VHH binders against Mucin-19 (Muc19). Designs and how they scored, part 29

Target 1, 175 residues: Mucin-19 (Muc19), of Mus musculus (Mouse) (q6pze0r851to1025)
Amino acid sequence: STCHVYGEGHFRTFDGESYSFDGLCQYTFLEDYCGQENGTFRILIESVPCCENGLTCSRKVIVTFQDQNIILQDGKVTAVQTAESTDCRERSANLYSIHTVGLYLIVKLLNGIILIWDKYTKVSVILDPSWQNKVCGLCGNNNGDLKDDFTTRHSSVAAGALEFANSWKTSQECS
Key: E = the ipSAE of ESMFold2; O = the ipSAE of OpenDDE; V2 = 0.75 times the mean of E and O plus 0.25 times the DockQ between their complexes.

## First folded at step 16 (VHH; framework vhh_7b18_3)

Design o03 (from o01 with D104E; at its last look DockQ between E and O 0.89; V2 from the best seeds 0.75)
Fold by ESMFold2, look of step 16:
Structure o03 (fold): chain B 175 residues (1-175), chain A 120 residues (1-120)
Amino acid sequence: as target 1 above (175 residues)
Amino acid sequence: QVQLVETGGGLVQPGGSLRLSCAASGFDFSSNDMGWARQVPGKGLEWVSYITSGYSTKYQDSVKGRFTISRDNAKSTVYLQMNSLKPEDTAVYYCVAGEYIWDESGYDYWGQGTQVTVSS
């Protein structure tokens, strides 16, 4: 299953719902926490203006996976371990791999999640079938049911994209 | 059902300019990558340029700095502005589309082509 965002906030969820939302804050694109404390990853997105005020010129993508922060920004990928994390050096294997194909940058996580980024505004996430019914966020819940794709962070089904998408904002102070 | 219709080709002298347009229908234009390939006489097919649905662009080395690709999602149209044209640019130019264009692959749809001839 695949979720996309591109351009000025045009989304297509895993279950095929399309909507537009061009917020200026940081939002949860996809996570497996979903109201629990035992999740394993988060993928956050931000729209980054770079040439015209009020227009998205690129996207910053932040992946938290284990104690890694993988940041897609400015056409580059940077991975940083947190100072408070368990020492991941004890695990000799890489938790992810990074590839370039054409102009696309591809990040493959060990947990079966693949990110595809055109280094600008197009971000795609591909999920292994094992993630069915295990995710939430702007990409929907991946349960095959379009009727509840607009499930908010608070487990209610929003009538429209604006309420749904704003519920996934990660910072209350942002407009 | 998918149609890609190129216009704007023609005969031009070296150093001149042309603007190709490709009008698209029958698919979700805004979510697809769009691009241009060309068939050079006596040679093979080669990719020229493409622009993703996210507005990322790439150009073949031989045209970089002279050609500019752009898209207008409201009109479902992709453009190729070709400046400083050289005889080596003579070719049939094809509009191409796909969910992901990977330089030389990912071309799900092809136009019929438009002739560009650069000759003194």
Scores: ipSAE 0.538, ipTM 0.799, lowest interface PAE 1.8, mean pLDDT 86
Fold by OpenDDE, look of step 16:
Structure o03 (fold): chain B 175 residues (1-175), chain A 120 residues (1-120)
Amino acid sequence: as target 1 above (175 residues)
Amino acid sequence: QVQLVETGGGLVQPGGSLRLSCAASGFDFSSNDMGWARQVPGKGLEWVSYITSGYSTKYQDSVKGRFTISRDNAKSTVYLQMNSLKPEDTAVYYCVAGEYIWDESGYDYWGQGTQVTVSS
């Protein structure tokens, strides 16, 4: 299953729901926390305007997986280890891999998640079938039911895209 | 059914310009990457330019600075502005589409092609 965001906030969820939203805050694109304290990964996205008119020309992506933060920004990838380790390089090599294929940057996580970034506005996440009904965020819940893709952070089903997307802000102070 | 229809090809003198258009239908245009490839008779297909659904662009070294790819999602059309054309640019130009285009294997769809001839 694949989830996409591209352009000025066009989304396609894992279950195939399409909607548009282009807020200026940070949002949970995909995670497995889903209201619980014990999650294993989180993918955050932020729109980056490049024009004075507010046109989105890129997206910043932050991947938190285990003790690694992987940041996709300005056409580059950086990785920061969040936990102290004597051998950071070896640990990171076992948790994820980074590949450049054409104009795409591909991050493959050990947990079977693949992130594809065109270094601009297109961000895609490919999930292994084992992730069915185990995720939440702007990408939906990947349960095969398109009707409940707008499940909010509060485990309710939003009536529209705006309500849905706003629920996945990482900070409610951002408007 | 999927259709990619190229227009804008023709005969031009060296240093001239052409603008190719590709009208797409039968698939979700806005979510797909679009591009152009070209083929000289008797030679293999070579990529010319790609534009992702996120508006990232890539150009073959031989056309950098001369060609510009763009897209209009509202019209489901991709364009290739070709300036400073050279005889070496003579080929059949194909419009291509794919979910992810990073090489020739990424072409899910392509058009019938339009002839571009650069000659004095």
Scores: ipSAE 0.865, ipTM 0.932, lowest interface PAE 0.5, mean pLDDT 93
ESMFold2 (binder alone), look of step 16: mean pLDDT 84; pTM 0.848

Design o04 (from o01 with N32H; at its last look DockQ between E and O 0.92; V2 from the best seeds 0.77)
Fold by OpenDDE, look of step 16:
Structure o04 (fold): chain B 175 residues (1-175), chain A 120 residues (1-120)
Amino acid sequence: as target 1 above (175 residues)
Amino acid sequence: QVQLVETGGGLVQPGGSLRLSCAASGFDFSSHDMGWARQVPGKGLEWVSYITSGYSTKYQDSVKGRFTISRDNAKSTVYLQMNSLKPEDTAVYYCVAGEYIWDDSGYDYWGQGTQVTVSS
């Protein structure tokens, strides 16, 4: 199943719900925490305007997985280890792989999640079937039911895209 | 049914310009990568340029600086502005679409093609 965002905030959830939203804050695109403390990964997105008129021309992506932070920004990928390690390169090699194919940067996580980024506004996440009903965020809950894709951070179903998206801000101070 | 209809091809002199258009229908245009490929009779298909649904663009080395790809989602149309045309650019140009285009691959849909001839 695939979730993606592109352009000026066009989203398609794993279950196939389409909506538009283009906020300027940081949002949880996908995670498995879902209100619990024992999550294993989190993908955050931020829109990056390219001009003063607010047109979004890129998206910054931050992937937190295990002790790794993978940052997709400015057409590049960087990785920062969050925990002390004697051999960071060896540990990173076991947790994820990075590939460039055409315009796309592809990040493959050990947990079976694939992230695809066109270095601009298009961000896609591919989940294997084992992630069914185990995720939340702007990509929905991947449970096969399109009707509850707008499940908010508070485990309620939002009436609209704006309410839904705003619930997934990483900080409520951002407006 | 999916349709890609190319227009704008023709005969031009070296150094001239053409603007190709591709009107798409039958699929979600805004979510798809769009591109152009060209083929000389008896030779293989060569990718020319593509633009992702995220507006990232890539060009074949042979056309860099001369060709510009763009898209208008409201019109479901992709364009190829071709400047400083050379005889080597003579080919049938095909509009292509795919969920993800990877240079020589990822083409899910094809147009019928439009002939571009550059000759003195």
Scores: ipSAE 0.871, ipTM 0.935, lowest interface PAE 0.5, mean pLDDT 93
Fold by ESMFold2, look of step 16:
Structure o04 (fold): chain B 175 residues (1-175), chain A 120 residues (1-120)
Amino acid sequence: as target 1 above (175 residues)
Amino acid sequence: QVQLVETGGGLVQPGGSLRLSCAASGFDFSSHDMGWARQVPGKGLEWVSYITSGYSTKYQDSVKGRFTISRDNAKSTVYLQMNSLKPEDTAVYYCVAGEYIWDDSGYDYWGQGTQVTVSS
């Protein structure tokens, strides 16, 4: 299953719902926390506007996965271990791989998530089947049902894309 | 029915310009990468340029600075402005589309082609 965002905030969810949302804050693109504290990853997304017009010129993507913080910004990928990964018995095997093919930068995570970025505004996420019904965020819930794809952070089904997408904002202080 | 219809080909002298257009229908144009490939006599098929649905662009080295790709999502049309044309640009030019174009692959849809001939 695949979720996309491109251009001026045009989204297509895993279940095929299409909507437009031009928010300028940071939002949860995809996560497995979904209202709980015991998740294993988050993918956050920010639209980076052009100067004078507020139009989207690129996107920044932040992936938190185990003890890694992977940042896609300015056409580059940077990965660092987080300051919180001090357990000496933690597994340090190859948790992700990064490849470039043509325009595209591809990040494969060990957990079966593939992130594809054109280094500008197009971001895609591909999930293996093990993630069915296990995710939430701007990409929807991946349950095969379009009728509840606008499920907010608080588990209600929004009437429209604006309410749905704004519920996934990560900081209430952003306006 | 997916259709990609190229127009704007023809005969020009070296140093001239042409603008190719490709009108698309039958698929979600705004979500697709669009591009141009060309069949060069004696050299085969090669990619020329493409533009992603995210507006990222790439050009073959031999056309950088001379060719410009653009898209108009409202008209479902991709363009190739070709300036400073050389005899080696002579080819049949094909419009191509895919969800992901990977330089010379990912072409899910093809146009019928338009002939560009550069000679004196």
Scores: ipSAE 0.574, ipTM 0.808, lowest interface PAE 1.6, mean pLDDT 86
ESMFold2 (binder alone), look of step 16: mean pLDDT 89; pTM 0.901

Design o05 (from o01 with S56N; at its last look DockQ between E and O 0.93; V2 from the best seeds 0.79)
Fold by OpenDDE, look of step 16:
Structure o05 (fold): chain B 175 residues (1-175), chain A 120 residues (1-120)
Amino acid sequence: as target 1 above (175 residues)
Amino acid sequence: QVQLVETGGGLVQPGGSLRLSCAASGFDFSSNDMGWARQVPGKGLEWVSYITSGYNTKYQDSVKGRFTISRDNAKSTVYLQMNSLKPEDTAVYYCVAGEYIWDDSGYDYWGQGTQVTVSS
């Protein structure tokens, strides 16, 4: 199943719900925390306006997985280890792989999640079937039911895209 | 049914310009990558340019600085502005679409093609 965002905030959830939202804050694109403390990964997105007219022309993506932070921005990928390690390279090699194919950066996580970024506004996440009903965020809950894709951070179903998206701000101070 | 309809091809002199258009229907245009490939009779298909649904673009080295790809999602149309055309650009140009277009692959849909001939 695939979730993606592109352009000026056009989203398609794993369950196939389409909506538009283009906020300027940081949002939880996908995670498995879902209100619990014991999550294993989190993908955050931020719109980056770089056009003269103020249109979104890129998206910054931050992937937190294990003790690794993988940052996609400015057409590049960087990785920062959050925990002290004597051999960071060896650890990183075991947790994820990075590939460049054409315009795309592809990040493959050990947990079976694939992130695809066109270095601009297109961000896609591919989940294997084992992630069914185990995720939340702007990508929905991947449970096969399109009707509850707008499940908010507070485990309620939002009436609209704006309410839904705003619930997934990483900080409520951002407006 | 998916349709890609190319227009704008023709005969031009070296140094001339053409603007190709591809009207797409039958699929979600805005979420797909769009591009152009060309084929000379008796030769293989060569990718020319593509534009992602995120609006990143890539060009074959042979056309860099001369060709410009763009898209209009409201019209479900992708364009190829071809300037400073050379005889080597003579080919059938195909509009292509795919969920992800790579340099040599990712074409899910094809148009019928439009002939571009550059000759003095």
Scores: ipSAE 0.872, ipTM 0.936, lowest interface PAE 0.5, mean pLDDT 93
Fold by ESMFold2, look of step 16:
Structure o05 (fold): chain B 175 residues (1-175), chain A 120 residues (1-120)
Amino acid sequence: as target 1 above (175 residues)
Amino acid sequence: QVQLVETGGGLVQPGGSLRLSCAASGFDFSSNDMGWARQVPGKGLEWVSYITSGYNTKYQDSVKGRFTISRDNAKSTVYLQMNSLKPEDTAVYYCVAGEYIWDDSGYDYWGQGTQVTVSS
């Protein structure tokens, strides 16, 4: 299943719900925590405006997976390992891989998640089938049911996209 | 039904300009990458340029600086402005679309083609 965001915040969830939301804060695109402390990953997104006109020119993507922080920003990828590393090449092969094809940066995580970024505003996440019913965030819950795709961070079903999307802001102090 | 309809081809002298348009229907235009490929007589098919749904662009080296791709999502139309045309640009130009265009692949949909001829 695939979730996308592109342009000025045009989303399509894993279950096929389309909505528009272009907030200026950091939001949870996808995670498996879902109100619990025992999750294994988070994918966060931020819209990055152009200085020239204030419109969204790119997106910053932050992937937390095990002890890895993988940052997609400014057309580049940066990874930080918090555990001591004696062989970065061996560690990279065991946890994630990064590929470039044409305009796209592709991050493949060992847990069956593929992140695709066009180095601008288009971000896609592809889940293997093992993630069915196990995720939440701006991409929805991947349960095949559109009725609860707008499930907020607090487990309520929002009436519209704005309430839903703002609930996934990572800091309520941001505006 | 997916349709990609190219217009704007024709005969032009070397150094001239043409603007190709591709009107799209039958799929979610705004979420797709759009692009142009060309069939050069005797040389086969090559990609020319593409623009992602996120608005990033890429150009084949032989056209870089002379061609400009753009898209208008409100009109479901992609354009190729071709300036400083050379005889080697003579080809049938195809509009292409896909969820992800990977330079010369990922073309889920193809247009009918429009002839561009650069000759004196």
Scores: ipSAE 0.603, ipTM 0.828, lowest interface PAE 1.5, mean pLDDT 87
ESMFold2 (binder alone), look of step 16: mean pLDDT 84; pTM 0.846

Design o06 (from o01 with V96T; at its last look DockQ between E and O 0.93; V2 from the best seeds 0.00; counts 0 for: pae E 2.03 > 2)
Fold by ESMFold2, look of step 16:
Structure o06 (fold): chain B 175 residues (1-175), chain A 120 residues (1-120)
Amino acid sequence: as target 1 above (175 residues)
Amino acid sequence: QVQLVETGGGLVQPGGSLRLSCAASGFDFSSNDMGWARQVPGKGLEWVSYITSGYSTKYQDSVKGRFTISRDNAKSTVYLQMNSLKPEDTAVYYCTAGEYIWDDSGYDYWGQGTQVTVSS
C-alpha cells in the first residue's frame, strides 16, 4: 500500500482517499503510536517554501526509527543518532539503506517501510502488508476502509480534510 | 480511456526552436510523472526529459541546457521547449506518463508521437 503527498499539499492515503491540505507546520505523515506509548516509528513532514520568491521548493521529512532521526532535506538524507550511545556507522547503515534512481531518493527502513522522495515536493511511503491496521496520521489508517481515513489524532472521525489534517500538527507553537 | 496527444512538431532549421505540447486525459494528471521520449532513426528509443508530479526535472545529457520541460496541472498539459535544435534531434517525440518515471522505465502511458525534423 502506498501513501503520497505532492505539489501544493495533495495527499492520497493508503486506502485511496484523496484530499488537499496546504499547511505550513510540521505534521505527522504516519506513525504507529496512534495514541499509545508503544510505537516504534514516526514520520513527520513539513512544506518548505523558497525564501526569495515564495515558491514551494520541497518537503522536509523526519523519520524517528530505533535510535535514529533520519532527515530528508535539501536533496539529501542524513541521520542523527541519539547522544546516549555511540555505535559504528556500519550498524546505523544496517537500519536503513539509501538508493538513488533517476530523480528519486529511496530510503528503505529495516521495518519494511520504503520512503521515496523526488527531492522536491513528492513524498511517498510504501508499507509491506504487515503494517495493515497499524498506522495513523495524514496517510490514514491503512485498514482498507475509506470511511474512517479522516481519523484525527484524538480518535474521532473528522467531517473534512482541514479538521483532520490540522489535528496531526505536531507543534502547537505553529499557527 | 487514457489519451496523450502531442502537438508542435514539424520541420525546423538547425539552431531553431520548437515547443511541443502534450494534452492528457483519462487519468489523474497532477499525480503522475510526465515525460518525453524520442525514437531516433538508427538509434532506437531514448528518454529525453521528465518532470515529476512534485516538479523535479531531469534531462538527457545531450539536451541539457537546450530543452526545458514544464507542466501545467490546471490544463493537464506538459510542454517541451526545444531550443538550439541540431540535426541529431530529429526524431519522433512521444509524450509519456507514469506514477514513477525511472529514466528508462516506468512509462505507463504513451502518446502517438509527433515528428521533429531538423535539417538544412
Scores: ipSAE 0.491, ipTM 0.779, lowest interface PAE 2.0, mean pLDDT 85
Fold by OpenDDE, look of step 16:
Structure o06 (fold): chain B 175 residues (1-175), chain A 120 residues (1-120)
Amino acid sequence: as target 1 above (175 residues)
Amino acid sequence: QVQLVETGGGLVQPGGSLRLSCAASGFDFSSNDMGWARQVPGKGLEWVSYITSGYSTKYQDSVKGRFTISRDNAKSTVYLQMNSLKPEDTAVYYCTAGEYIWDDSGYDYWGQGTQVTVSS
């Protein structure tokens, strides 16, 4: 299943729900923590305006997986290891791979998650079937039910897109 | 049903300009990548330009600086502004669409094409 965001905040969840939201904060796009402490990955997104009229022209993406932080920004990818290691390059090679095909930067994680970025506003995540009902965030919960796609960070179902999206801000101080 | 309808083709002199339009229907236009390919009689299909749903653009080297691709999601239309046209640009131009368009793949839908002829 595939979740994606594009343009000025058009989202399609894994279960196929469509909504629009274009906040200026950092949001949890996808994670498996879902209120628990023992998560394994987190994908954050931020809209980057590039004009005075407030149009979003890019999205910054931060992927946290194991001891790696992968940052997609300004048409580039950077990786930072969060834990000390004697051989950082070797460890990174085993956890993820990065490919460029046409306009797209593709990050493949060892856990079966594929991230696709057009280096602008289009961000897609592809999950293998093993991730069914194991994720949360702006992409929904991937359980096959559209009715509960707006499950908030607080495990409630939001009435609308704004409430839903705001619940997934990484900081409540951001407005 | 999916439809891609190209317009704007024609005969122009070298150095002239044309603006191609492709009106799309039958699928979610805003979420799909859109593009243009062209085919010269007796030759293979070659990609010209495409624009992602995220508004990233790419151009064939031969048309860089001369062609501009754009899209209007409200009108479900993709455009190709062609300036400084050359005889080598003579071809049938096809509108394409796909979830992800790559340099040589990802074309899910095709239009019927519009003839562009550049000749003195």
Scores: ipSAE 0.867, ipTM 0.932, lowest interface PAE 0.5, mean pLDDT 93
ESMFold2 (binder alone), look of step 16: mean pLDDT 83; pTM 0.839

Design o07 (from o01 with S31A; at its last look DockQ between E and O 0.92; V2 from the best seeds 0.79)
Fold by ESMFold2, look of step 16:
Structure o07 (fold): chain B 175 residues (1-175), chain A 120 residues (1-120)
Amino acid sequence: as target 1 above (175 residues)
Amino acid sequence: QVQLVETGGGLVQPGGSLRLSCAASGFDFSANDMGWARQVPGKGLEWVSYITSGYSTKYQDSVKGRFTISRDNAKSTVYLQMNSLKPEDTAVYYCVAGEYIWDDSGYDYWGQGTQVTVSS
């Protein structure tokens, strides 16, 4: 299953729901926490505006996976350890791989998640089948049912995209 | 039914310019990558340029700085501005589209082609 965002906040969820939302905060694109503390990853997303006109010119993507923070920003991918590490452990741990195909950057995580970025506004996430019904966020819940794709952070089903998407904001202090 | 219709080809002298247009219908244009490939006499098919649904662009090395790709999602149209044309740019130019274009692959849809001829 695949989730996309592109352009000025045009989303397509794993279950095929399309909506538009161009919020200026940081939002949970996808995670497996879903109201619990025992999750294994988060993918956060921010729109990066053009200075000239405020339209979206790029996106910043932050992937938290095990002890790694993988940051997609400014056409580049960087990884930052969040725990104690050694040089040998970093090289021998195949937690993720980064590839370039054409103009796309592709990050493959060991847990079966593939992130695809065109270095601008297009971000896609592909899940293998093991993730069905195990995720939440702006990409929906991946349960094959369009009727509950607008499930908010608080487990209620929103009537529209605005309420749904704003519930996935990561900071209450951002307006 | 998916259609990609190219226009703007023709005969031009070396150093001249042409602008190709590709009008698209029958699919979600704004969600797809769009691009141009060309069939070069004696050399076969090669990709020229593409622009993603996220507005990222890439150009074949031989056309960088001379060609510019752009898209207008409101008109479901992709353009190729070709400046400083050379005889080796002579080809049939095809509009292509796909969910992901990977340089020379990922072309889910093809146009019928428009002839570009650069000669004295």
Scores: ipSAE 0.619, ipTM 0.825, lowest interface PAE 1.4, mean pLDDT 86
Fold by OpenDDE, look of step 17:
Structure o07 (fold): chain B 175 residues (1-175), chain A 120 residues (1-120)
Amino acid sequence: as target 1 above (175 residues)
Amino acid sequence: QVQLVETGGGLVQPGGSLRLSCAASGFDFSANDMGWARQVPGKGLEWVSYITSGYSTKYQDSVKGRFTISRDNAKSTVYLQMNSLKPEDTAVYYCVAGEYIWDDSGYDYWGQGTQVTVSS
């Protein structure tokens, strides 16, 4: 199953729900924490406005997986080691791989998650079937039920896209 | 039914300009990558340019600086502005669409094509 964001904030969840939202904050695109303390990965997205007109020109993506932070920004990928690990090079080689095909930068995580980025506003995440019912965020909960795709960070179902998306802000101070 | 209809082709002198349009229907235009490929009779299909649903663009080296691809999601239309045309640009130009276009691959749909002829 695949989740997408593209253009001026058009989303398609894993379960097929479509909605539009173009906030300027940082949001949880996908994670497996879902209110628990023992998660294994988190994908954050931020809209990067154009310098001239304020339109969204790109999406910054931050992937936290194990002791690695993978940052997709300005058409490039950078990896930053977290404080929990001392041997970054050897472990990172086994934790993820990066490929460029055409315009796309592809990040493949060891846990079977694939991230595709066009280096602009298009971000896609492909999940293995094993991730059913195990994720949350702007991409939905991947449970096969489109009706509850707007499950908020607080485990309630939002009435609309704005409420849903706002619940997944990483900081409530951002508006 | 998916349909891609190309327009704007024709005969032009070297150094001239043409603007191709491709009107798309039958699929989620906004979510798909759009592009152009061309074929000369007796030769293989050559990708020219494509634009992602995220508005990232790529051009074949032979057309860089001369061609510009753009899209209008409201009109479900993709465009190819072709400036400084050369005889080597003579070909049938096909509008292509796909969830992910990877240069010369990823074409899920394509049009009937429009003839572009550059000749003095």
Scores: ipSAE 0.887, ipTM 0.945, lowest interface PAE 0.4, mean pLDDT 93
ESMFold2 (binder alone), look of step 16: mean pLDDT 83; pTM 0.840
OpenDDE, look of step 16: ipSAE 0.882; ipTM 0.942
ESMFold2, look of step 17: ipSAE 0.597; ipTM 0.810
ESMFold2 (binder alone), look of step 17: mean pLDDT 84; pTM 0.849

